# Ledger of designs, part 10: VH-VL binders against DNA polymerase sliding clamp 1 (pcn1)

Target 1, 249 residues: DNA polymerase sliding clamp 1 (pcn1), of Pyrobaculum aerophilum (q8zty0)
Amino acid sequence: MAKQVLTYIDAKEFAYIIDSISVLVEEANFLIRNDGLYLRALDVSRTAMVDLAIPKESFEEFPEVEELRFGLNFKELKKLLRRVKKGDKISMEFEEGRVRIKLIGKSVRSIVVPSIEVVGEELPTPKVVYTAMVKAASDVLATAVKDADAVADEVKFEASEEALIISASSDKGEVEVKLDKNSELVYEFDVKEPASARFSLEYLVDITSKTSKISDIVTIELATAKPIYLSFDIPAGGKISYFIAPRVE
Below, E stands for the ipSAE of ESMFold2; O stands for the ipSAE of OpenDDE; V2 stands for 0.75 times the mean of E and O plus 0.25 times the DockQ between their complexes.

## First folded at step 7 (VH-VL; framework fv_sonavibart)

Design h5 (from h1 with heavy chain K58R E103R; at its last look DockQ between E and O 0.36; V2 from the best seeds 0.45)
Fold by OpenDDE, look of step 7:
Structure h5 (fold): chain C 249 residues (1-249), chain A 131 residues (1-131), chain B 103 residues (1-103)
Amino acid sequence: as target 1 above (249 residues)
Amino acid sequence: QVQLQQSGPGLVKPSQTLSLTCAISGDSVSSNSAAWNWIRQSPSRGLEWLGRTYYRSRWYNDYAESVKSRITINPDTSKNQFSLQLNSVTPEDTAVYYCARDRGSPASMEQYFGVDAFDIWGQGTMVTVSS
Amino acid sequence: DIQMTQSPSSLSASVGDRVTITCRTSQRISSYLNWYQQKPGKAPKLLIYYASSLQSGVPSRFSGSGSGTDFTLTISSLQPEDFATYYCQQSYTFGQGTKVEIK
């Protein structure tokens, strides 16, 4: 029987990935295929989706399997990951019904957690034709969303040929953040058709704040009254992305 | 309860336009939680989805590739109905045509998965394309 | 394009029998599969949605299961009114149908 070990070099980065995923779900199934590690899950309300794809090249050790599915509880996993220090590696050894997780640094800490069977769907990619794409500094988005959260429960994204406007309004106040296409904080700007949509801030604040710790750049894709697509490139390789359904008017 | 009532001619000549109407009761054609579909059934092609119309801050249409160039589905908010127009019909378009509603899930990502469940159907209209 | 394959195409059964119909899809969308019942001269009727959820008003003798690419519709105890053609559906694609006939 071949050894099935997954080793991610930057345990701290992995912890951030788990933090980002856990914004939407408490537990989920990972899927190991011959080319990488994958995860896709919907939140309980089924209004937001997270997608993770990390190629095998991002790992120091990678299982030689056609397919391996394992579920983890992120609350428990995060407790373990609090002990992670900079420079640590994280390894997962897969056993029947269990996963041995090793935090490898100055010392080696080993714990065993159950491999749970999370009831979930193999989710398709949302079928959305986006008309606006903006690549910008991730902290700008995080800040804008945080500001919006201070005054409202939802946020509006409006993309025009000139700028992306993030705004929120309520009896508590108004917020508007304008990202001009020529801003130094905007790295790419492509608007084929003006787009406007509103989204709940329920997940956006945590998504943007946690993912900004992973990547300095966010890609925002928008279409009128369609789910927003946020994608973050993982430095070690791979991508974490989100779809958030628009608010119903 | 939601009901769909179909109407339209059952005989169409080749090259002409097939036109059907589906009247909605108990729901709105502009509902944010529904999509309104046309599906046909024939012995040769089985059940075949043709297209849909739905309102999400604006009107949208999705059409099957097989009929995309010939099909138009239009909502009528004033009459709370939606219609099917299929141009340039041939005998291959002979079938029982159904209007149907997607089960719907407001603000859900499932709306965008293209995995609709059709929970309400019209009574069906047999349309024969013949000279 | 999604391909849907039902098995069997037809079957004969008696009242009280346990009936199982399978549906295989070419696309992995685990839970997004629906089952319909159709009687002659009538429109299809939704029985099961999202693989295993029973549509309102449908008798509990109907159940759905499966994941990935393989799904099953089960009638625990066939009733006289259950003789019909059953279809699975994923996305905009329907299976070819399974006719349940009286033995």
Scores: ipSAE 0.476, ipTM 0.725, lowest interface PAE 0.6, mean pLDDT 92
Fold by ESMFold2, look of step 7:
Structure h5 (fold): chain C 249 residues (1-249), chain A 131 residues (1-131), chain B 103 residues (1-103)
Amino acid sequence: as target 1 above (249 residues)
Amino acid sequence: QVQLQQSGPGLVKPSQTLSLTCAISGDSVSSNSAAWNWIRQSPSRGLEWLGRTYYRSRWYNDYAESVKSRITINPDTSKNQFSLQLNSVTPEDTAVYYCARDRGSPASMEQYFGVDAFDIWGQGTMVTVSS
Amino acid sequence: DIQMTQSPSSLSASVGDRVTITCRTSQRISSYLNWYQQKPGKAPKLLIYYASSLQSGVPSRFSGSGSGTDFTLTISSLQPEDFATYYCQQSYTFGQGTKVEIK
């Protein structure tokens, strides 16, 4: 009997969040709990995972529910979100089998989409003990992976006590980007144990490109031959993050 | 169908190495849909996972933090078995030791989700550490 | 590491009784919570996986439910062979056990 309405102050930021999730999946389940909005999904090949958490304090309106789960296809939602203007809010009204989504600004523009059934178990958090962590400017990482993509299909991350090295090599050429721990573009550097791993560039260029519109800072966590963890703090609160499985040694 | 048969000595002196073997029938130690675990049980600590070995395009080992400096788990594909070696044992290592299969996923992100569920267990081996 | 606490630590019941055992976790976990039965001198036996799925060959009087931090194993009508110790488990961690005794 309480209205089931969620309102996010910055519709443009929400659009960037949806674009970032859409790198991996075209549809996914959202979970509304009494403390926030959550999403966790694997891409089709099951090599990458996206994780979203936005606390209820980041919303202007938030449902008073124990738990509400709904699936959305992002194609129609992205179509509406292309029309977002600066200063717009976005609201979602949850109804039986459908979601009414509104862009609220000088005028109100809306779409109704079905709440779809997305098959899948609630996914656990990957069990990885990371030994290296670097916080850096997100556009530096985006540029590094874009440069690597021009040369190869995979990229190598090497963390030492002094620097993070991002490199790629092929018959087309070589790329090396060094993030020295004392660089002004490195904000935190914590290497308990050196780490080295290689990753497919399949998703990395789009992930880093899309998420750099959300956050100026990326947190990078590494362990030798383990999934890389990339985390981006959302300005209004919360976090979007990714795990990407390593290439086999 | 699938059975796990344990072997190894039940009495070990302090500071020595505890060594156990688990033989697999009806499945393969290199199965890409399974992982092979050692778990122990004592009145003071209850059920305690020690580590595992599994094959996902290559061999992996995961060890519990509490024993990681002393433990080794090795597969043996020719005998279709896997072993436990625990170095420098003390009386606090006295327990019933079990080998167990967990349901693994194919090589992918899921291999990093940790243990799924232990669906097949060995018969257990009581190991007493005493001088 | 996530702590898992079972309640009660033991209970006494009669054949035919409905029995409920709970497992509470220190943090929210996934659906990957499992239940085991163990009889004296035997290895644990998987009963329920993924919180509510019944393992093949396990009687339908066993059921599981719950999500987040609170999970429940229910035995709808106790049988003589059900007097045992029950454990919850997720990932690398087990609960401390719940002993179900006759009378």
Scores: ipSAE 0.488, ipTM 0.741, lowest interface PAE 1.4, mean pLDDT 89
ESMFold2 (binder alone), look of step 7: mean pLDDT 88; pTM 0.922

## First folded at step 8 (VH-VL)

Design i1 (framework fv_sonavibart; at its last look DockQ between E and O 0.19; V2 from the best seeds 0.00; counts 0 for: pae E 6.2 > 2, placed apart)
Fold by ESMFold2, look of step 8:
Parts: C-alpha cells; structure tokens; sequence
Structure i1 (fold): chain C 249 residues (1-249), chain A 128 residues (1-128), chain B 103 residues (1-103)
C-alpha cells in the first residue's frame, strides 16, 4: 500500500530531460530510491552512456519506497510531452504493470503507458582519470559540434593549457572552434595535462542540442584517448551526464 | 586486424640482460587508445604482468614492483615495435614471455583493463 | 592487494557437459573481471570482459556472471575445442587457473 506517485514541478524541463535521454535509447529503466530518481543506459552500439540523477528534493511528491524500478518506452511519453504548456507539472503514478502520466496545468491531460521489462544490469561508472576540465556555455559547444557535423562524421577535442580546440576535417571541408581559457564563454578551465581524443558525431549533435535547453553550462572533461564526459546541472536539482567512447582511429 | 609478433633469444645466462621485441601490425605503437604490455608465465608464478608502455601526448611507463628496478620497456615508432629489457636475470626469470595490447573497443572496456590481443609467446630459459 | 582464487583448480568433463568455474576476490571489484582461455603452447585468449560481456568471435556457449567478489564462467555445452585452462583477471592480477580436462 505504499503511495507510488512522483510529481515534478516543471514539466517542460522534464520533457527536455526525456528528450535528452532518448537520443541514446528508445527505452530504459528508471530507478526510484529513497533519495532520488536515477537512470543509466548504454546506446545500442554500446559506445555512449547517459546518466541521470535527480534528488527527491527536486520533486513536489516523491514515492516512499526502498526501491522501485520501472521501464518505459519513450515514444508515447514524448507524444504527451509535446503537449506541455508553460507552468504545467508532470505526475507519474505507478500501478501494477503500468504508469499513469499526467500533465497538470489549467486542465489535466494524461496517458497510461505500460511499465515494460527492459533487460539490463546496473552499469558502473567508467574508470577514467581526467586531466582536463572546461566549463563553458552549453550553446557554444552545441554550435561547435553542429559545425563539425556539417563536414565530418567525427570530431577532435584538444585541451591545452591555453584553450580547448574542437575540430573536424574531411573532403567536404574543415572546421575549427577555439575556446580560449580567457573567453567570456569559458567559465572554468583546469588543464593539469593536455588531452586529445576523437569522437563519433553520431549522438553529439542531438545530445548537445537537447541538453542546452536544460542548462546554459556544460562541464567537459577529457583525457587522451578516453571517453569524453559531458555533464549538465539541472536547474531544479540533479544532473544529466554522458560518456562517449573515443574513436580508435 | 591487429597482430603482435614476438622475437628474441630463448636462452639467456644468469646476470645477463633478457631482450625481447614485439612487432605490431594493424595498429600503431603510438596509438592514443592502446597500451602495450609484457606478461610472463611460469609454473611457479602463473601469469604475471611486468609492465607497459603507452603514448598519451607523451610516453608513459608502468612497471610491476617485483621487477621495477631491472625492467625497461621502450617503444620504437620507426619500426612500430616495443621492447622488453630485463637486467640481471636469474633462473627465477625463466618463463614464457608474452606481449599484449589493452585497448578500448566499446564503453565496457573503460570499466577495467582487458588484454585483447596477444603475441605468440617466447620461451626464455635462464641457465648457464 | 586483491587476492583471486579460482575453483576448482582442475576438473574432468565430457563433451556436452555444462561446466562452471568460479573466481572469488578478497575485495569487491564491482564487475571489473575478465576471463581468458589458454591452450597448451598458445597465448591466452580473451573470452569475457567486464564480468559478462562476450568478446567478439567467442561462441555463445560461453557466458560470464557475477559482481562484487563472486564471479562465474559457464560453458553451456562443452565442445572438444574447449579443453583448456581458464583464467580470471582484474587489473594486473590473474587467477591461478582452472584446467578443464577430458574424462
């Protein structure tokens, strides 16, 4: 008989979070613990990982449970979320084999979706010692990645003591974006050791585009030939972050 | 496809230096995503990691504590090889020596080190 | 340092048998455990990484499971080419091996 409802005050923000996760996966398990809402998933190619943590303090209502795990397919959820209006809240009520999802504003609009069984084990955090960290405007990263995508299918990140360079090159052209450590768009810059790695653009354009709607700031962490770590603080509390494996080439 | 081909003498006298070479094809010794290891195997000690060399904006070496004072692992970018030198050998250094790569192929590779490509092995006997 | 103990040290089995080999660690290593197969005169061959992920080119009869301190390699139906010694590994430490022999 435990009450199993969560309510997030900013439905629009929640919609952006779901959109951001769905870049990598069409379905995933959410995990509710006594202290927050969690999700961690790998894409189909197993080269990118998304990590979500939202503390219970970020919710207006939060289930009193030791652990509740539920899987969702994002297609129907995203259809409902496109109907979000400014000021709406979103509520999720967990029932046997299904989840009732409501947008709560001047009127209440709802959908019931099945709670699906998504097979998977709890994933660990990638074992990486980062040597470079840059905190910058998120739309600058999104623009740089979009520019790189226009000319290539992979992008190079190079962190030096003076700048972060994002570049791409192919038969179609070349792109270089330099984020000088003293730029007004760079908020923190900590490079203990230069770092360089190349990454597929397969997900980066959509990840950076969608997460820039959640946070104005991205934290970028690099180490040579290691997964890039991108993290975005959620205004209402919590964090959404990504690891993307480097290209071996 | 990546292959490792070992070479070097199979008999070394006590107090001499053991020298082995591992040639790489299909990858680069200076690859930013790989590390190049030496591992030996004997009946008494089993599989024993000795050290590695790798390039991440500069060259790094890590050596096992048991051999740290006697071991050197060097890359040779012009020949696309890496070498093992073990000084002042004793009969306890008799083993089959392998070179091996650890390299990421997916996100799971970053959860821990795995040796995915091995050389054919070189039996080295230390005796007079 | 972390000790790793494989069980059994050796076993005898027939073609078609289900074979289970365990590796126990003195401390939790999450799922950072790999399995290798080695045939006489040959180098070890990576079978399983990250406790349960199957290396490319490895037959699906091999599977890995476990986390924390207890890990298992399973061969669902033993084949003639599977008679070998199997090793677990984490970081730079290997188990002592489990020899799978013909009955």
Amino acid sequence: as target 1 above (249 residues)
Amino acid sequence: QVQLQQSGPGLVKPSQTLSLTCAISGDSVSSNSAAWNWIRQSPSRGLEWLGRTYYRSKWYNDYAESVKSRITINPDTSKNQFSLQLNSVTPEDTAVYYCARDSPASMEDYFGDAFDIWGQGTMVTVSS
Amino acid sequence: DIQMTQSPSSLSASVGDRVTITCRTSQSISSYLNWYQQKPGKAPKLLIYYASSLQSGVPSRFSGSGSGTDFTLTISSLQPEDFATYYCQQDYTFGQGTKVEIK
Scores: ipSAE 0.046, ipTM 0.469, lowest interface PAE 6.2, mean pLDDT 87
Fold by OpenDDE, look of step 8:
Structure i1 (fold): chain C 249 residues (1-249), chain A 128 residues (1-128), chain B 103 residues (1-103)
Amino acid sequence: as target 1 above (249 residues)
Amino acid sequence: QVQLQQSGPGLVKPSQTLSLTCAISGDSVSSNSAAWNWIRQSPSRGLEWLGRTYYRSKWYNDYAESVKSRITINPDTSKNQFSLQLNSVTPEDTAVYYCARDSPASMEDYFGDAFDIWGQGTMVTVSS
Amino acid sequence: DIQMTQSPSSLSASVGDRVTITCRTSQSISSYLNWYQQKPGKAPKLLIYYASSLQSGVPSRFSGSGSGTDFTLTISSLQPEDFATYYCQQDYTFGQGTKVEIK
């Protein structure tokens, strides 16, 4: 097979993407299609799913393939990405059984990792009809979730016609963050039907903190007792999103 | 105790409209946790999902591509039932038609559909 | 479109036998496969959901397993009432069925 090269211009952004994905999984399969780079994975408990879609236009170099699947261990990748600087590019060269990853800046650093095949199944899109959608500043969500984490192990999302309320309570205390539909921090607000659901904070804290470094805006979609959907637009193009299963009442 | 009771004619002439009704007891057609489906079965085509209707703040319909141009599934909240209309029938539409509920069976059910409640079935023959 | 293939199409067994039915799907969405039992003149009955979860009221002699594209329904000890046709299902697609007949 001919050598294929994938080059992402902003290595720092890519590092944040990998960091965000790695919250749920230590390794995952990427899929290169003719139109972009894709990843979808479940955490071990199968309670959270991450989905990545980056169009080919976001890349400086993109492989000319119909389909190329490769798995990476994020621990190894992160070792290289920890040294990323502003202005660096990241390039992946695909060979049979191996991937050469290059950090291109003032100097060129490279590692060669095995192209692993992560055991897994193709995941469908969750069949959820959401009744509430809120687009807001991502740091607001991150902060709210962090505050909730300080007092409890789960967080409640309640969407009404007036606001989205993020709350948590335990013997340690109570937290309530209200995002009013008219708040300057809320960019879009559409609640067709009130929605309420609780979620574990196990991943939410890290998801929201890491993704807020990628995007200043988060789209929250909620339905009663259904998985919450969080989506973040990547500045260079593409989207990273999460489904988190609700806690059972 | 959720039950589905089907009704409708068992004989339809070619080019006419097949019409069936499924009455729901023990659940609501407007349930936000259920979807109401029509499935048919024939020796030639096996079990074939035709479509569904469900309420999630508003009504939604999903139809199989094979019958999308001819099918209509309508809920009736006043009677707590839903119906099937299949237009321009041909002998290929001869089958036993079932209504069925798609209900969450587990937390992971949002990835897939399981039909946990079925109607008794209605044999519909398309013949001149 | 998802394609479902069951094997065998039919089998003969005796009461007390261990029966295994296989379902292969064209898509590797392994965990969301369901199994149904259908008796003549009756509607299908949900037996197993999510590949291995037993539907309420279903005897424990029924079990489901599998991953990837291959799934299995097992009846540990076939009972007289178990003679029927079994179907796998994923998404909106059903298998062609496996008829379990009396030997």
Scores: ipSAE 0.044, ipTM 0.540, lowest interface PAE 2.2, mean pLDDT 91
ESMFold2 (binder alone), look of step 8: mean pLDDT 89; pTM 0.926

Design i2 (framework fv_sonavibart; at its last look DockQ between E and O 0.81; V2 from the best seeds 0.00; counts 0 for: pae E 5.0 > 2)
Fold by OpenDDE, look of step 8:
Order: structure tokens, then C-alpha cells, then sequence
Structure i2 (fold): chain C 249 residues (1-249), chain A 129 residues (1-129), chain B 103 residues (1-103)
């Protein structure tokens, strides 16, 4: 069979993508279809889901296949990606049972990893009707979540017609970050119905900190006592997004 | 032990309103981890989900498209029960009606699909003149 | 709209037999499929959830498997109390049922 090659032009960006995904899972299955690269996975507690979609146009080289599934261990991959420099490309060559990953820069470094079949199931899109949508600077969210993490193990999101409030409280203190709909840091604000939900900070701190390195903008979708939806547009094209189940009161 | 006990008339005239009640014991109608459903069964249509009500900081309702214009499911917190009202009934609404619970823990799986783990005893409702 | 198709619609078996029922769905939703048992005059009883998870109190002779669009309920050794109608369910859609009758 013809050698199938996937080449992403910005290896550093790809590294950040992998870092972001690895917040929830240590390994996952990728799916190559005729139109792009996909990944969807749940964390071990099954309270958070990550979804990745990168169109084929984002790649310099893209396999001509109907469908190709391969699993990777991110710990091993990250060992290579730690050496990524600006301007490097990353290429994956698919062989039977193996994947050759190349970091292409001033020099070419490569590793061969097994194409593993990660135990998992195809996951559907969560059926949630969101009533609030806010697009804002990703660093604002990251900072708010970080501040919340300093005082509590959970964070509350409250969307009203006027603002999105991110807050946390405990015996250690209280944090409140208000994103006004008219703030320069808010790019879009649409609240059809007020929404309120609480979420564990277990993943949110790392998700927001790592994804902010990928995208300067975050889309937040919220509904009362429903999973929060966070989406980040990848500059080269595509989207990385998360669902996090709410805390039940 | 969670139990559901149904009550209501088994005979309804055409164009009238079908009304049933499901009493809950061992759980709360306002539970944040449960949804309360009505499902009917007939030889012609099989098992058919009609709708649900559930509390998540506020009350929500979901209805099947086939009956959306005619159906109302209401919780009663004071009696720890929920009801079904189906307006403008026709002989096609003749069926055994069940109330049922689906339990939803705080996981993403709760939003992928529902399993009905507790059922009422069922009520045969005949629509006839 | 999701369509569920069970096969067979009915089958005859004897006590001790291995029974297999298949459910096909029009929508691939991995393992989010449930199985129910219903006896005459009774409400359906949840047997299997999430394709392969056994509901509490259900005998171990019942098992579920499958993924994508094809799922299977298996009774390893049919018992007298197992003669009933079985239904698969995904989201808010039920299969038409499979009646397991005594041979």
C-alpha cells in the first residue's frame, strides 16, 4: 500500500494541541477521514470530554483515505514534542501497526511508535441546549479559573443579560471575575436565558492555561446545570473543544 | 427502594383529555440526578416515549414531537408526584401508559442517552366513545 | 429520526439454550444502548445499560455486546423465567421487540 503521510506545518502548535488533549487523557484514538483529522475522548471519570477537529486543508500533506484510525500515547509523543522549535513541521507516516513521527526542522528527528488501539468508544455529541454564549479573550478565562483554583476546588459560571460572572468561594477566600457584555475583552455576548452552573476545577485550570497558548479567543456556552462547552479555534484551522459536566448540588 | 405508583382513569372519550398521575416513593421529584418520564405502549406503535420533566435548579420539560402540541407533564413537589395530560385524544392514543425514571449522575454520559431503571405498573387507557 | 430494528421478531427456544438477539440502529452512537425485558401484563425491566453493563439484580446469564450500529443481547442459558419480550432502546427510541417463546 502507498505510504500515507500526515504533515502539520506548525509543530509547535501541534504540540500545544497535544498538551491540551493530554489534560484529559494519556492516550486516545485519532480518526483520519477524507476531510480531516478527528479525536474525541472522555477522561477516566467520564466527566469531561475533549473534541478535536482539524480540516485536511490545515495540513501540508494529508492521507488519501476514506478512514484511518490510530491510537497514540501522548506521554511518548510529548517526549519528542518537547524539542520542537519555532518553524518546525511535524509529520506522521503510517505503516501497518506503527507510526513514524518526524520533527522536521534544521534537523530531522524521528521516533517510531506503535499504533495502539485505545480502548474506547465512539462518543456522541452531548445533547445540550445552551442559553448563553460568550466569546472572550482566552487569557481572561484562564486567569479567572486560576484565581478560582487558589481558593476553591470548584468554580461557578453565571451568565446574565449583562455579564458573565466567574466566581469561587471557600474558607480560604472569595474570587469573582465579571465579564461585562460591553467589555473590550468580550467579543460576542448572547444570553437568551440566564444560566448558572458549577464545575470542578480539576481540568479547567490546565485546559484553559494550555488552550490559551493555541487561541486568543474562547467561546463559552453555558446552560443551567448543564455541561459547559468551551471551544478554541486553532489558528491553522480547526477547533479544539471541551465538555465538562456540572457539579450536582 | 424507589417505586412509582400510577393512578388515573382507564377510559377517556375522544377529544377529551387523558390525565394520569405517578406518585414517587424513595426519591424526590425534584432530584437533581433524575428525570421523570411518560412512555406508552400499543400494538400498533410499540413503546413510545412521550416526554419528561426534571429539576435542575429549575424545572425543564422535554416532549416528543409526535405529541408536543397536546402534552403537558407537570411535577407536584408537595405530593412528590408528576402528572401527564394529553389533550384531544383519539383512538390512536389507546395504549398502556407508563411512568418511568431515568437516573442521571453528574457525568457526560447523562447527556448521551437515557436508561429507564424504574417503571410504574402501567395504566391501560382506552379512548372510546 | 432514529430507527431501531431487532432481529428476530420472535424465536422459539428451550430451557438451557443460548439465545442471541440483535438490535440495529440507524445512528451510530457507540455503546449507548439499553436492553429491557418485558413480561405480559408487566412494565419493561432494565437489563443492560450502556451496551454491556448489567443492571443491578439481573442474573449474570444476561450479557450485552456491540458497538456502532449493531448490538447483541445474549442469554447464555435460558431459564423458565426468561420467556418474555426483549427490547433495545437508544435515546428515546425503542426497538419493535423480540419475543422469546418456549419451544
Amino acid sequence: as target 1 above (249 residues)
Amino acid sequence: QVQLQQSGPGLVKPSQTLSLTCAISGDSVSSNSAAWNWIRQSPSRGLEWLGRTYYRSKWYNDYAESVKSRITINPDTSKNQFSLQLNSVTPEDTAVYYCARDESPASMEDYFGDAFDIWGQGTMVTVSS
Amino acid sequence: DIQMTQSPSSLSASVGDRVTITCRTSQSISSYLNWYQQKPGKAPKLLIYYASSLQSGVPSRFSGSGSGTDFTLTISSLQPEDFATYYCQQDYTFGQGTKVEIK
Scores: ipSAE 0.168, ipTM 0.569, lowest interface PAE 1.5, mean pLDDT 91
Fold by ESMFold2, look of step 8:
Structure i2 (fold): chain C 249 residues (1-249), chain A 129 residues (1-129), chain B 103 residues (1-103)
Amino acid sequence: as target 1 above (249 residues)
Amino acid sequence: QVQLQQSGPGLVKPSQTLSLTCAISGDSVSSNSAAWNWIRQSPSRGLEWLGRTYYRSKWYNDYAESVKSRITINPDTSKNQFSLQLNSVTPEDTAVYYCARDESPASMEDYFGDAFDIWGQGTMVTVSS
Amino acid sequence: DIQMTQSPSSLSASVGDRVTITCRTSQSISSYLNWYQQKPGKAPKLLIYYASSLQSGVPSRFSGSGSGTDFTLTISSLQPEDFATYYCQQDYTFGQGTKVEIK
C-alpha cells in the first residue's frame, strides 16, 4: 500500500549501469538503505564480482526506508532501457512482489516486472593489499583489452615504476599496450611495489566497453597474483567496480 | 595423497631461535594453487596463525602482526619443504606448532578466506631455561 | 577485527545424542566459515568448509549450516570417535573451541 519510489535523473546513464552489471549476471539483488542503492554479485563461475554503490544524494527521489531488498531479472529490464532517449529520467516504484519502471521524458513509458527472489548471500570485500594504482582514460583500457581478446583468452597486466603494460600472446599473434606514467592518458600513477598478474578476457572486453560509457576514467589497482580491481566513478555520484580473480600461472 | 611431515627440536632456550621444517609429499611447495602455513596452539592463546609462504610467479610471505618482527618462513624447492624461524623466543612461545596447507581453485573464494585442508602432525616446542 | 565466539565452551553427551555447536561472528562473513575437529595429541582435521560443504572422507553425520553471523555444526548421532574439541575458523582466525566430552 505505501508508495516507495526511486528516481534517477539520467536514464541513459542508468541503462549503462544495468548493462555493465549484466555482463556478469542475469539477475541480482539490489539493496536500498537509508543512504543509498547497493548491489554486489558474483558471476556463475565465481571468478568475477561486481559492486555498485550509488548514494541517495544522486537520486531526485529516494525511498524513506531502513532497508528494501529486491531482485530483478535484467532481460526484460534491458529491453525497456534500449528505448531510453537523452533527457529521460527513470523511476522505480516498488510494490509488493513487483516493480513499476518508468522512462519519463516527453511522455511516460513503463513496464511492470516481478520482484524475484535471487539466491545470493552477502559477499565480503576481497582481502587484497594493492601495491599499484593507475588512473587512466577508460577508452584506452577498453581498446587494449579488445585488442588482447583478438589474439588470446588471457591478458597480462604489469605495473612497474615507469609504466603499466597490458599484453597478450598466442600462436595467433601478440599485442602490447604501454601506458607510460607520463602519458597524457594517465592521470594518476602510484606504484609502491611492481605488480604482475594474468586475467581471463571472458568478461573484460564487455566490462570495459560498457563502463567506458559511464566514466571517462578507470582506476586500476593491482598486486602480484591478486584480483585486479577496476573502478569507475559515476558522474551523478557513486561507483561501479569489479574484482576479477587472476589466472594461475 | 598429500602429506606434511614436520621436524625440529622440541626444546628451545629463551632468547634463541625456534627452527622447524615441514616436508611436503604428494604436492609441490611451488604449487600455483597452494599456500603453506604455520599455525601454533597453546592453552592461553588457542589456535593462532603465524604466517605463510606461497609461489605466484615469485615467492611471497604474509605474517601475523603479533610475530611479524621475529618470524621468517622460507620455501626450499630442492627439498620440497618450507621452514619456520622464530627469533628471540620467550616462554609465551611455548606451543604445539603445525604446518598446514590451504588450497582453492582459482576463484574469488580464495580472497574471502581459505580452509586449511592438510595439516602436519604437530611439534611440541617448549621454551624454557 | 572480526570476533568469533563458540557456544558452548564445553558439553557432555552420550553416544547417540544429537549435538549442536554454534559459532557467532561480530560481522557478516557470508558463508566463508570452516569447522575443524581435534582429538587430544592430534592435529586439527577439516570437517566442513564454506559453512555447509562436507570435506571428503568426513562422515555424513556431520553437517554445517548458517550464513552471515550465525553458524551451526551438528552431529546427528554422536559416535565414540566424535569426543573431541571443535573449532570454527574464518580467514586466519579460529574460535576458542567447544569440547565434547563423555557423559
Scores: ipSAE 0.086, ipTM 0.516, lowest interface PAE 5.0, mean pLDDT 88
ESMFold2 (binder alone), look of step 8: mean pLDDT 89; pTM 0.925

